# Miniprotein binders against D-amino-acid oxidase (daao-1): the designs that were tried, part 27

Target 1, 310 residues: D-amino-acid oxidase (daao-1), of Caenorhabditis briggsae (a8xj44)
Amino acid sequence: IQERIPDSVVTIIAEKFSPNTTSDVAAGLIEPYLCDDDVDRVISWTKSTIQRIQEYMNEGNPGAESQEQSGYWLQSVKSVPKWLEVMKNVKILTGNELKMVAKRPEHKFGIFYTTWYLEPTPYIKWESDKFLKNGGKIKNSKIQKIEDVEKEFGLFDVILNCTGIGARHLIGDNEVFPTRGQILKVKCPSVKHFFIDDQFYALLNDTTITLGGTADRHQWDRTINPKISEKIFQENCKNIPSLRSAQVISSHVDLRPSRVTVRLEAEPDSKVIHNNGHGGSGITLHWGCALECVELVKKVLAGKPGISKI
Below, E stands for the ipSAE of ESMFold2; O stands for the ipSAE of OpenDDE; V2 stands for 0.75 times the mean of E and O plus 0.25 times the DockQ between their complexes.

## First folded at step 17 (miniprotein)

Design W6 (from V4 with F29Y S69Q; at its last look DockQ between E and O 0.86; V2 from the best seeds 0.00; counts 0 for: pae E 3.0 > 1.5)
Fold by ESMFold2, look of step 17:
Structure W6 (fold): chain B 310 residues (1-310), chain A 103 residues (1-103)
Amino acid sequence: as target 1 above (310 residues)
Amino acid sequence: STEQAEDMIKRAHELMQEAKDLINKGDPYRAYRILYKAERLMQDAKEIATRGSPDIVERLIDTAERILQEALLLIEWWRPELARLMLKRAQELVDEARKILES
């Protein structure tokens, strides 16, 4: 909002901030999910996010560890989705190339490609520092209902709802549901490529590898299950034998804010705009969705009786 | 209530067939929306089966629901053809449960 509406005053209200957020533990690999019937819209959001990451990388920020990452997607049934067109170095593996990397009988088709990854904590700091330098304000508060925002903090021209799974309680959005995922973080510097098959994945961060994972729809349990962590580790070792010597760092459980579609809309005849339900691709989609929010904000402000009446 | 559970799993089977057809036509997003309805029906049928159906029927419905949930996840992550294959197995389990309920 600050960058595209320069006369605006923006306040962020949240219970938790970086480095204490769920986003701070994400793997950061740029890969979209099927969240809209218009695949070109999803591709456009992904392209916009890549462009923002390139801005971050080109500024040479201390602690910025965004870089290109290459790896393998191995499949039992062929799938070549259109979003691969935004990736670099895409190659469908030949039979001989596949045999060199396959580790299981079900690895019958393979794609090598290059994408981007982003370490979340330094990136969020970069965006936050820019926000504060430009006069942005931050309030640490837990809001129980959206209507309480103006009772506690005064009137706003527009309210943006980016609350994720909290939207079920905050505004009664019962279309949002949790998808529980468990991951394992390890250190293994010898692994240089990401590896994804039908059930498991290994995604590279700067100093760790994120091994995953599970996805359990409509599950609220936040406790780490050690048996699941052991399975994730052992099955990834089958795909990447070097992991057998890896140092296990931590396990994490995430309740992703799943929705049939991303909710990116203005509430009818209201100052409230919704931008939530991004599931497991929040980082991948974040900037593109933010740019659409700017257009929704402009529409709401143009329709405001105190501003647009003549 | 047994008749209600039978109707729910019959309708869920029909929705799974519609979704498979949509995947073949290249419309996985609409298939996903159809399968979400089937997921709801299976969850409701399982709740009814817990109250009065044979244990084997409840287990068949539960297993079919889990396979349906995997198919939904596969479609989300761009693997609709694999999801279509998984749905065949879910439909077979639903048919087995329905036949038991009919007897």
Scores: ipSAE 0.430, ipTM 0.751, lowest interface PAE 3.0, mean pLDDT 78
Fold by OpenDDE base, look of step 17:
Structure W6 (fold): chain B 310 residues (1-310), chain A 103 residues (1-103)
Amino acid sequence: as target 1 above (310 residues)
Amino acid sequence: STEQAEDMIKRAHELMQEAKDLINKGDPYRAYRILYKAERLMQDAKEIATRGSPDIVERLIDTAERILQEALLLIEWWRPELARLMLKRAQELVDEARKILES
């Protein structure tokens, strides 16, 4: 917003901030999920996000870590997703190549490709620093209802709802539900490629590997289940045998704000714009969605002169 | 009522079939929307079944719901063909549950 609408005063209100958010523990792999009727829209968001990541990488800021990673995506049934068009070094594995990589009978089709990943914490810091330098404000507050925003912080011209799972309470969006994901973070320097199949994934970060994982729809339990952790570990070890020597660092549970579709829209005759329901694709889609939000903001602000509070 | 639960799972079964057809036509996300409705029906049916149906019916509905959830996730993960296979299994379980409820 600040970059595209210079005459704006933007305030972020949140209960929790990095490094204490769900995003901070994400693997940060750039791969979209099908979360909209318009596949091209999803791809577009992904492309825009990739561009932003490239900017992030090119600036070379201290602590700004983002890299490419390559690996294998294996399937029990042949499918070539459209999002591969935005990836690098895409190769459909031949039968012989697949035999070399496959670890299960279910691994019947495979793709090798290169994508990007973000370390969420340093990236969020990078964006936050820019935000603050541009005059943005951050307020630490728990808002119960969206109506309370203006009561507590004054009038805004536009209000953006990016509250994730909190949208259920904040605005009464009952279409938002949690998808519980449990993961492990491990250290295993010998692993150089990610490995994703129909059920499990090993995703590389700078110093750790995220092993996953579960996806339990409508589950609110945030408690780590040790049995699930063990299963995640053992099953990923089947896919990547070298993980047997990995050091387990931590376990995490995240409730992904899921919805039947991403809600990226302006309410009719309202100053409220929604950007929510990204599920597990929050990082992958964040910048693309933000750009679209800007356009929505511009529409809402159409005809209003002067400095806008957002 | 048991009859209500039966109707709900019947409708869910129909939605699953429609979703499979959509997947076959190359429209997985429309299939997803339909399956989302099916999931809600299955949830409601499960709640009703716990009050008046045999335990086996509840288990069947619960298992079918879980498989349906997996199918939804598979569509999200760009694996609609596998989702279709999962839906077939969910339908079989629903059919079994219905047969028991009709007896």
Scores: ipSAE 0.661, ipTM 0.853, lowest interface PAE 0.8, mean pLDDT 89
ESMFold2 (binder alone), look of step 17: mean pLDDT 83; pTM 0.841

## First folded at step 18 (miniprotein)

Design X1 (at its last look DockQ between E and O 0.21; V2 from the best seeds 0.00; counts 0 for: pae E 15.9 > 1.5, pTM E .475 < .8, placed apart)
Fold by ESMFold2, look of step 18:
Structure X1 (fold): chain B 310 residues (1-310), chain A 111 residues (1-111)
Amino acid sequence: as target 1 above (310 residues)
Amino acid sequence: STEQAEDMIKRAHELMQEAKDLINKLEERGDPLKAAFRAYRILYKAERLMQDAKEIATRGSPDIVERLIDTAERILSRALLLIEWWRPELARLMLKRAQELVDEAEKILES
C-alpha cells in the first residue's frame, strides 16, 4: 500500500511478528498450488511475486537467502499445469529419466523444473524494514473482533484483514478451515535438489531442508506428534537415501488457512477488505495479492473523503 | 474383516461417483462454489473410508489389493487439493482414475 498509494499512513496490528510467526518456518519455494479458478490471475500474481523477489535479490542484502533451485515433482497421475510456464528449465522426464529418479511404484510421471526460493525470515525483515522506513506503524495486540480495532487504535479509513485462520473468529468466515501440516527441519548438505511426490516433500532452504508432510484437513491440534515426525523422516529417506545421515534440527506444526477460493474482496458497505485463504501458496501469491488489494483500497477510499476538506 | 473392507470400498466408490456428478454439473449451476463445497465434503468422507479400508486390508488382504487401495486413496487426496484450489475439472479426471483403481480392487476381492 505505501508504495502504490502516496501519502498513506499504514499501521500493522498483529499478536505476533517475525521471527515468531508460522510463516518464518515455512519452506520458501515459489510454486502456486492454484487456490483460485482464474489461472491467468494466479499466473499474474506469481509473476508479480517473482519480480518482487528479484528486487529483493538485486539490493544485495547481506542475509539474502533467495535463489534459484531445481528439483523433481513425481506424480502418480500426469499433470502439466499451466503455471509451469512461469518456471525455468521445465522438462517432462522421459521413461528412462524417470526410472533413474523414481523410488516408488507410484512414481509414474515426473517433471524437473527450476523455480525461485525465498528464506521467509530475512525476506519478511526486508519488507518490514522498508515498511517502517516509509513511515509505517506497528502495534502489538491481539484483536478479538475486527470492530475493536478502532476502539483500541483509533479511526482508520480502510482496514485490511489478513488474519488467516483467525478470520473464523474475527469475522465469522466459516469457509476458512485449518489444514494441519507437520514438518521436520534437517541438515543434509549433500542433497542438491528438491523432491516432491504425492505425499512427501523435501524442500531446500539455505542451510536446512524442510521435510514434509501431512495435510490433515479440519485439524486444530498444534501438538507435535513424534510418530508423524519419524514417518516423515523415514519416508523422505526412501525418496532421498542421502537423508539417512541427516541431522534432525526441529519439528513444527502449521495450521494452513484453507478455503476453496482465496478471499480477496471488500466487505459490502464497509471499509474492511479481506485477503485470506491462501492455503499453502501464501508466499507464492503474496505480492500479486497485495497489488490487487491496492486497487480495492483505492475503490474504498474513493467512497470517502480524505482527512478534513475544511 | 474382508467383508468390512469391501463394504467400505463400495461406499467410498459411491461417494466418489456422487462427487463426480456434482463436479460434472458445475458449469450448469447458478452456484458453482456451493456445489464444489458439497463435492469436497463428500470426497473428504470417501477419503476417510478409504483410509479405514486400507487399515483393515493391511491385516489380511492380498498385497495387490492393499497397493490398489493405497494408490486410489492418494489420488483421492490430490483431487481434494485440486478442489481446494478450485480446479474441479482436474479433480474430476483424478476421481475417474481413483474409481478405476477401486473397481480393480473390488474385482480382485470378489474372486
Scores: ipSAE 0.000, ipTM 0.209, lowest interface PAE 15.9, mean pLDDT 66
Fold by OpenDDE base, look of step 18:
Structure X1 (fold): chain B 310 residues (1-310), chain A 111 residues (1-111)
Amino acid sequence: as target 1 above (310 residues)
Amino acid sequence: STEQAEDMIKRAHELMQEAKDLINKLEERGDPLKAAFRAYRILYKAERLMQDAKEIATRGSPDIVERLIDTAERILSRALLLIEWWRPELARLMLKRAQELVDEAEKILES
């Protein structure tokens, strides 16, 4: 917003901030989910996000790194996702190549490709620093209802709802539901490629590997299940035998704010804009969605000259 | 009531069939992803119905019906995830399995 609407004063209000958010524990892999009926829109958001990641990378950002990672995507059924069009080094594995990589009978089709990943915490810091430098404000507050925002902080010209799972309470969006994901973070320096199959994944980060994982729709339980953790570990070890020597660092449970579709829209005759329900694609889609939000903001602000409070 | 659960299951089954038909029709036209996502919207409704049915069934249905509904709902949820993961082909296979379980549950409830 600040970059596209220079005459704006933007305030972020949240109960929790990095490093204590759902985003902070994400694997950070750039891979979109089919979360909209307009597939091209999803791809466009992804492309825009990749561009922002490249900007982030180009600035160097010591301790705040984003990188490319390559690896194997193996499936029981042949499928070539359209999002591969935005990936690098895409190769459909030949029968012989697949034979060399396959670890299960279910591994009947495979793709090698290169994508990007973000370490969420340092990235969020980078964006936050820019935000603050540009005069943005951050307020720590728990808002119960969206109507309370202006009561507490004064009048705004535009209000953006990016509350994730909190939207159920904040605005009564009952279409938001959790998808519970449990993961492991491990250290295994010998692993150089990601490995994703029908059920399990090993995704590389800067210093750790994210092993996953579950995706339980409509599950609210945030408690780590040790049996699930063990299963995640053992099954990923089947895919990547070298993981047997990995050091388990932590377990995490995240509730991904899921919807049938991403809710990126302005309420009719309202100053409220929603950007919510990204599910597991929050990182993948964040910048693309943000850019579209800017356009919605501009529409809401149309005819209102001067400094806009957002 | 058991009757209410039965109705929900029946409706869920109808929605699953509709979704499958939609996928098949759109695949024939060469747009499988659009078909898949349209199916997703329909299947989401089915999932909600199955969840509701499960809650009701636990109160008055035979244990076997509860198990069938639970399993079918889990498979349906997996199918939905597979669509999100751009795997409509595999999702269709899962949907077939879910339908079979739902059919079995319906038969038991009608008996």
Scores: ipSAE 0.682, ipTM 0.872, lowest interface PAE 0.8, mean pLDDT 87
ESMFold2 (binder alone), look of step 18: mean pLDDT 74; pTM 0.700

Design X2 (at its last look DockQ between E and O 0.54; V2 from the best seeds 0.00; counts 0 for: pae O 4.8 > 1.5, pTM O .619 < .8)
Fold by OpenDDE base, look of step 18:
Structure X2 (fold): chain B 310 residues (1-310), chain A 111 residues (1-111)
Amino acid sequence: as target 1 above (310 residues)
Amino acid sequence: STEQAEDMIKRAHELMQEAKDLINKLWERGDPEKAMFRAYRILYKAERLMQDAKEIATRGSPDIVERLIDTAERILSRALLLIEWWRPELARLMLKRAQELVDEAEKILES
């Protein structure tokens, strides 16, 4: 917003900030998942996000933890997803190549490609620092209802709802539900490629590997299940035998704010814009969605010259 | 209420079948993205119906029916995820299992 609408005063209001947000726990792999949005729209958002990540990488920020990573994506069926067009170094594995990588009977088709990963915490810091530098304001508050925003903080010209799972309470969006994901973080320096199959994934971070995972829809339980952790570990070891020597560092449970569709829209005859329900694709889609939000903001502000409070 | 639950289950079953058919039709014709997208939407509706049915069934149905519906719902949710992850074959398998459970639940409700 600040970059595109210079005559704006933007305030972020949240109960929790990085490093204590859902986004901070994300694996950070840039890979679009199919949602109820048009595939082309998702791809467009992904492309925009990749561009922003490239900017982040190019600035050489201290503590910037974002890089390209390559690896194998194996499937039980032959399918070439359209989102591969935004990836680098895409290679469909030959039968012989697949034979060398396949570890399960289900591994019938495979693709090697290069994507990006973004460590969310450093990135969020980078964005936040820019935000603050540009005169943005941050307020720590728990808002119960969207109507309370203006009561507490004064009138706004536009209100953006990015509350994730909180949207259920904030605006009564019952279409938002949690998708529970449990992961492991492990250290295994010998692993150099990600490995994603039909059920499990090993994704590389700077110093750790994220092993996953579950995606249990409508599950609110935040408690780590040791049995699930063991399963995640053992099954990933089948895919990547070298993981047997991995050091388990931590387990995490995240509740992804999911919807059947990403809700990116302006309420009719309202100053409220929603940007919510990204599920597991929050990092992948965030900048693209933000850019679209800007356009919606501009529409809402149309005919209102001067400084806008957002 | 039991009748309503039964109707919802039947509708969910129909939707699951529709989604399965759609996946097969469009995937085989070379439009996997469209197939997956449409199937996802259909299955989401089915999942919602199953949830509603579960809520209704808990008020008077045998425990076994509730368990079957719950299990079917879980399987359906997993199928949705598999679609999201471009795993249509596994999704089909999961849908088949869900349908079997739903069928069993229907039989019990009809008895």
Scores: ipSAE 0.022, ipTM 0.402, lowest interface PAE 4.8, mean pLDDT 78
Fold by ESMFold2, look of step 18:
Structure X2 (fold): chain B 310 residues (1-310), chain A 111 residues (1-111)
Amino acid sequence: as target 1 above (310 residues)
Amino acid sequence: STEQAEDMIKRAHELMQEAKDLINKLWERGDPEKAMFRAYRILYKAERLMQDAKEIATRGSPDIVERLIDTAERILSRALLLIEWWRPELARLMLKRAQELVDEAEKILES
């Protein structure tokens, strides 16, 4: 918003900020999920996000790390999704290539591709530093109702809802539901490629590997289950034997804000704009969705006198 | 009641079949992504029905029926996840298995 609407005053209000958010523990691999009936829109969001990552990479930012990474997606039933069109070096594995990589009988088809990843914490710092340098404001508060924003912080021309699973309570968005996922963070520098099959994945970060995973729709339990962590580790070791020597760092449970469709719209007859419900692809879609929010903000402001935004 | 649970799982079975038919025809319409998303919406309805049937079965159905409904619901939930990750062909196979479990539960409730 701040970059595209000059003279705006933007305030971010949240109970938690990086490095203490759910996003800070997510694997930052770029791959979209099916979250809107307009697939070209999802692909466009993904392309915009890749472009932002490339800007981040090209600035040579200390303490902010992202890179291209390559790896294997092994499948029991062949699927070649449309979103692969935004990836680099896409290669459907030949029979000989597959035999060299497959570790299980169900590994019957394979795709090698190059994508991008983000370390969430350094990236969020990079964006936050730019926001603050440009005059942005941050407020630490837990808002119970959207109406309370103006009671506590004064009038705004536009209010942007990016509250994730909290939107159920804050604004009554009952279409958002949790998808519970448990992951394991390990250190294993010898692993150089990501590896994904039908049930498990190993995704590379700068100094760690995110091992997953589980996905339980409509489950709210945030308690780490050690038996699940052990299963995630052992099954990934079958896919990548060198993980047997890995240093286990931590386990995490996240409740992804799932929705049948992403909610990216202006509330009718209101100054509220929604950008929410990105599920497990929040990082993949974030910049493209933010750019659409800018256009919605411009439309709301054009219908009202004055300039002010979150 | 047991009759309500049976009706719900029968309806969910029909919705799963409708979604499987859409997945079989993805490439025939020229907009396979729309058809895939339509199948997803249909399966979301089936998921809600199976969750409701599970709650009813917990209160008054035999333990084996509750377990069949629970297992079928979990497989259906996985099929929804597979469609989210662009794997409709694998999701179709999972739906076949979920339908088999629902059929088994229906047979027990009828006897």
Scores: ipSAE 0.506, ipTM 0.784, lowest interface PAE 2.3, mean pLDDT 80
ESMFold2 (binder alone), look of step 18: mean pLDDT 75; pTM 0.701

Design X3 (from W4 with L72F; at its last look DockQ between E and O 0.92; V2 from the best seeds 0.00; counts 0 for: pae E 3.3 > 1.5)
Fold by ESMFold2, look of step 18:
Formats: C-alpha cells, structure tokens, sequence
Structure X3 (fold): chain B 310 residues (1-310), chain A 103 residues (1-103)
C-alpha cells in the first residue's frame, strides 16, 4: 500500500513477526496453484510476484538470496499447464532425455523449466525494512476480534485482514481450512536442480534443500511424525541419489491456509478488506494479490492498516 | 439409516463421474468445486455407516476419501489428468461400499 497510495499511514499488527512466523520455514519456489475460476488471474498474480523478485535481485541488497532455479517436474500422466508460459527455459523432455533423468517406473513424462525463488526470512526483512523506512508502523499484539483493532490502536480508514488460517476465528471465515504439510530441511550443496514428481519434491533454498512432502486436508495436528520425515528423506534419495550424504537439519509441520478460492474482497458496508486463503502458494501469489488489494483500498477510502503477505 | 448412506454414496459416485467428465472437457476448476460436495456426502455417509454398518463399509469409504483428497491436491497443482485416474479408483471403492449396503 505505501508504494501505491501516497500519503497513506500503514500499521501492521501481528502476534508474530519474522523470523518466528510460519512463512519463515516455507520453501520459496515460485509456482501457482489452481485457486480461482480465472486461470489467467492466477497467472497474472504469479507474474507480478516474479517481477517483484526481479526488483529484489536488481536492487543489490546485501544478503539478497532470491535466485533463478531450474529443475525437473516428472509425471506419471502428462500435464502441460498454461502457467508454464511465464517460466523460462521450458523444455518437454524427449525419450532419451527422460531416461537420463527418470528414477522410477512412474516417471513417464518430464518437463524441465527455470523459475524463481525467494528465501523467506531475508525477503520479509527486506520488505519490512522498506516499510519502516517509509514511515510504516509495526505493533506486536494478538487480536482476538477484528473490532478490537480500533479499541486498542485507534481509528483506521481501512483494515486489511491477512490472517490466513486465523481468519476462521477472527472473522468467522469457515471456508478457510488447514492443509497439513510436513517437510524436512537438509544441507547438500552438490544438488543443483529442484526435482518434483507426483508425490515428493526437493526444492532448493540458499543453503538448504526443502524435502517434501505431505498434504493432509483438514488436519490441525502440528506434531512432527519422525516416520514421515524418514520416508520423505528416503523417497527423495531415490529421486536424487546424492542426497544420501546430506546433513539432516530439521523437520517442520505447516498448516497451510487452504480455501476453495482465495478471498480477495471488501466486506459490504465495512472498511474491512480480506486477502487470505492462499494455501501452499502464498509466496507465489503474494505480490499480485497485494496489487489487487491496492485497488480495493482505493474503492474504500484513503489510509490503510494491514499485514503484508509473503 | 443404511438407505441414507447408500443414497449419499450413490450421489457422491455421480458427482465424481461429473468431475471426471469436466476434467476431460478441460474444466478442472469446476470439477474441483463439485468434488467438495462429493467429499461432504462421503463424510456424512461414513458417519451413518459407523453407527452400525459392517466395518468393511467404513474402511472402503475411508480409503475412497483418502483417494479423493489426493485428487483435490492433484487438481490444485495442475495434474487433473492424474486426478481423473484417482477418481476412477475412488468410484470403484464407493460402488463396492454401496453394493455391500444393498445386501
């Protein structure tokens, strides 16, 4: 909002901030999921985020850790979705090329492509530093009800709800539900390409690799299951044999804020705007959704509180 | 009652068929949306079946729900063709459960 609505005063209110958020452990690979009737809208959100990453890379920020990343998507049944049009170096593998990469009988079709990724903690810090330098305010507080915002912090012209899974309790959005995912972080510098098949993935971060994964819809359990971590590791080693020498760092469980469609709308007769339900693509979609949020704010009134998304 | 569970399972099977047809026609998001209704029907049917039906019916519905959950994720991540294959298997399990309830 600061960048697109001059003279705005923006306050972010959250219980947790980086480096202690769920977003700080996410893999940062840019790929959208199908979360809207309008596929072109999802693609447009993805393009906007890629452009933001390119700005981040071009600004020369010390510790800038976003990079282009190339790798393989192996499939048992052919799928060539439209969103690949925004990626670089897209190549459908030929029979011999597939044989060189395939590690399982079910790897019957393959796509090589280049995308982008963000290292979440440095990226969030970069955005937060810009926000503060431009006069933004940050308040550490847990808000139990949306109405408490103005009781505790004063009147705002617009309130942006970016609370993810918390929207169920904060505003009663029962369409948001968790999708539980367990991942494993390892260190293995020799691995240079991401690898995704129908069930498992290895996504490169700056110094670690995020191995996944599971996705369990409507599951709230945050307890790490060591057997699942071992399976994730062993199955990814089948896809990428050099992982057998990797140093295992940590396991994590993430409750992704899933919704049938992303909620990006203004509430009727209210100054509340909702931007949540981004599932496993929060990083991929964040900037595009933020830009649409700006248009909604312009329709409501000047001035804006909110929580920026990753 | 078992008649209610049977009817719910039959409707869930029909919705899965419609979703498969929509995927074949290139409309995976609409397929995704109607599968939510199939998921709810299977959850409701399982609750009824748990209250006095044979354990095999509950296990068949459980397995079909897991496969349906996978189909949701495959559609979300742009693999609707694989999801169609998963829906075929889920339909087979649901139909087997329905046949047991008919007996």
Amino acid sequence: as target 1 above (310 residues)
Amino acid sequence: STEQAEDMIKRAHELMQEAKDLINKGDPFRAYRILYKAERLMQDAKEIATRGSPDIVERLIDTAERILSRAFLLIEWWRPELARLMLKRAQELVDEARKILES
Scores: ipSAE 0.363, ipTM 0.707, lowest interface PAE 3.3, mean pLDDT 76
Fold by OpenDDE base, look of step 18:
Structure X3 (fold): chain B 310 residues (1-310), chain A 103 residues (1-103)
Amino acid sequence: as target 1 above (310 residues)
Amino acid sequence: STEQAEDMIKRAHELMQEAKDLINKGDPFRAYRILYKAERLMQDAKEIATRGSPDIVERLIDTAERILSRAFLLIEWWRPELARLMLKRAQELVDEARKILES
C-alpha cells in the first residue's frame, strides 16, 4: 500500500506479532495450492510473490537467506500442475531417473524442479522495517469485532481484514476453518534436496529441515501428538534415508486459516476489504494478494482527495 | 432420523460423483467446491447416525468422511486424479452404509 498509494497512513493492528505468529513457523516453500476459481489468478499471485522474493534476495539481507532449492515431487498418479510454469529447471523424470529416486511402490511419477523458499521470521522483519521506515504504525491490540476498530483507533478510510482464523469471530466468516498441521524441525546437513510425495514432505530451510506432516481439516487441537511426530520422522526417513541421522530440534502444530476459496474482495458499499483464507499458501501468495488489495483500496478511495488513513 | 441420514449420504454420493465427473472434464476447482458441500453433508449424517444407526454405519460414514477430506486436500495439492480415486473409495463406503440402512 505505502509503495503504491502515496500520502497514505497505514496502521497495522494485531494481537500477536512476529516471531509469535502462524507464519513464523511455516516452511516457507513457494508452491501454490489450488484455492481460486481462476487458476491463472493463483499463478499470477505466485509470480508476483516470486518477484518480491527476488528483490529481498538481491538486497543481500544477512542471516535472512531466501534461496532457491531444488528437489523431487513424486506422485502415485500422474499429474502435471500448471504452477510448474513459474518454476525453474523443470524436468519430468524418465523411468530410469524415477527408479533412482523412488522409495515407495506408490512413487510412480516424478518431477524435478527448482523453487524458492523464505525464512518467514527474517523476511517479516525486513518487510516490517520498511513499513515502519515509511511511516507505518503498529498497534498491539486484540480486536473482538471489526466494528470496534474505529471505536478504539479512530476513523479509517479503508479497513483491511487479514485476521486469518480470527475472521470467524471478527466478522462472522463461518467459511473459515482450521487445517491442523503438525511438523518436525530437524537438522541434517547432508540433505540437499527437498522430497515431496502424496503424503509426506521434507523441505529445506537455512539451518533446519521441515518434516511433514499432517493436514487435518476442521481440527482445532494445538497439542503436539508425539505419535504423530514419530510417524512423520519415520516416514520421511523412508523417503530420505540420510534423515535417520538427523537431530530433532522441535515439533510444531499450526492451524492454517483455510477456506474453500481465498476471500480477496471489497464488501459492496463498504470500506472493508478482505484478504483471508489462504490456507497453506499464505507465504506463496502474500505479495500477489497484497498487490490486488492495493487495487481494491484504490477503488474504494476513488474520488476521495487528500491523505488516506488505512 | 435414520432416514435423514440416508438422504444426506445419498446426496453426498451424488455430489462425489459430480466432482469425479468434473475432474474428468479438467475442472478440478469446481469439483473442489462440490466436495466441500459433500463433506458437510457427511458430517451431519455422521452426527445423526451416531444417535440412531447401527455402529457399523457410523464407522463407514466416518471413514468415508475422512477419505473425502483427503480427496479435498489432494485437489488443493494439484493431485486431482488421486483425489478421483479417493472419491471412488468413499462412494463405495457410502453405498455400503446405504445398503445397511435400507435393510
Scores: ipSAE 0.668, ipTM 0.851, lowest interface PAE 0.8, mean pLDDT 88
ESMFold2 (binder alone), look of step 18: mean pLDDT 81; pTM 0.806

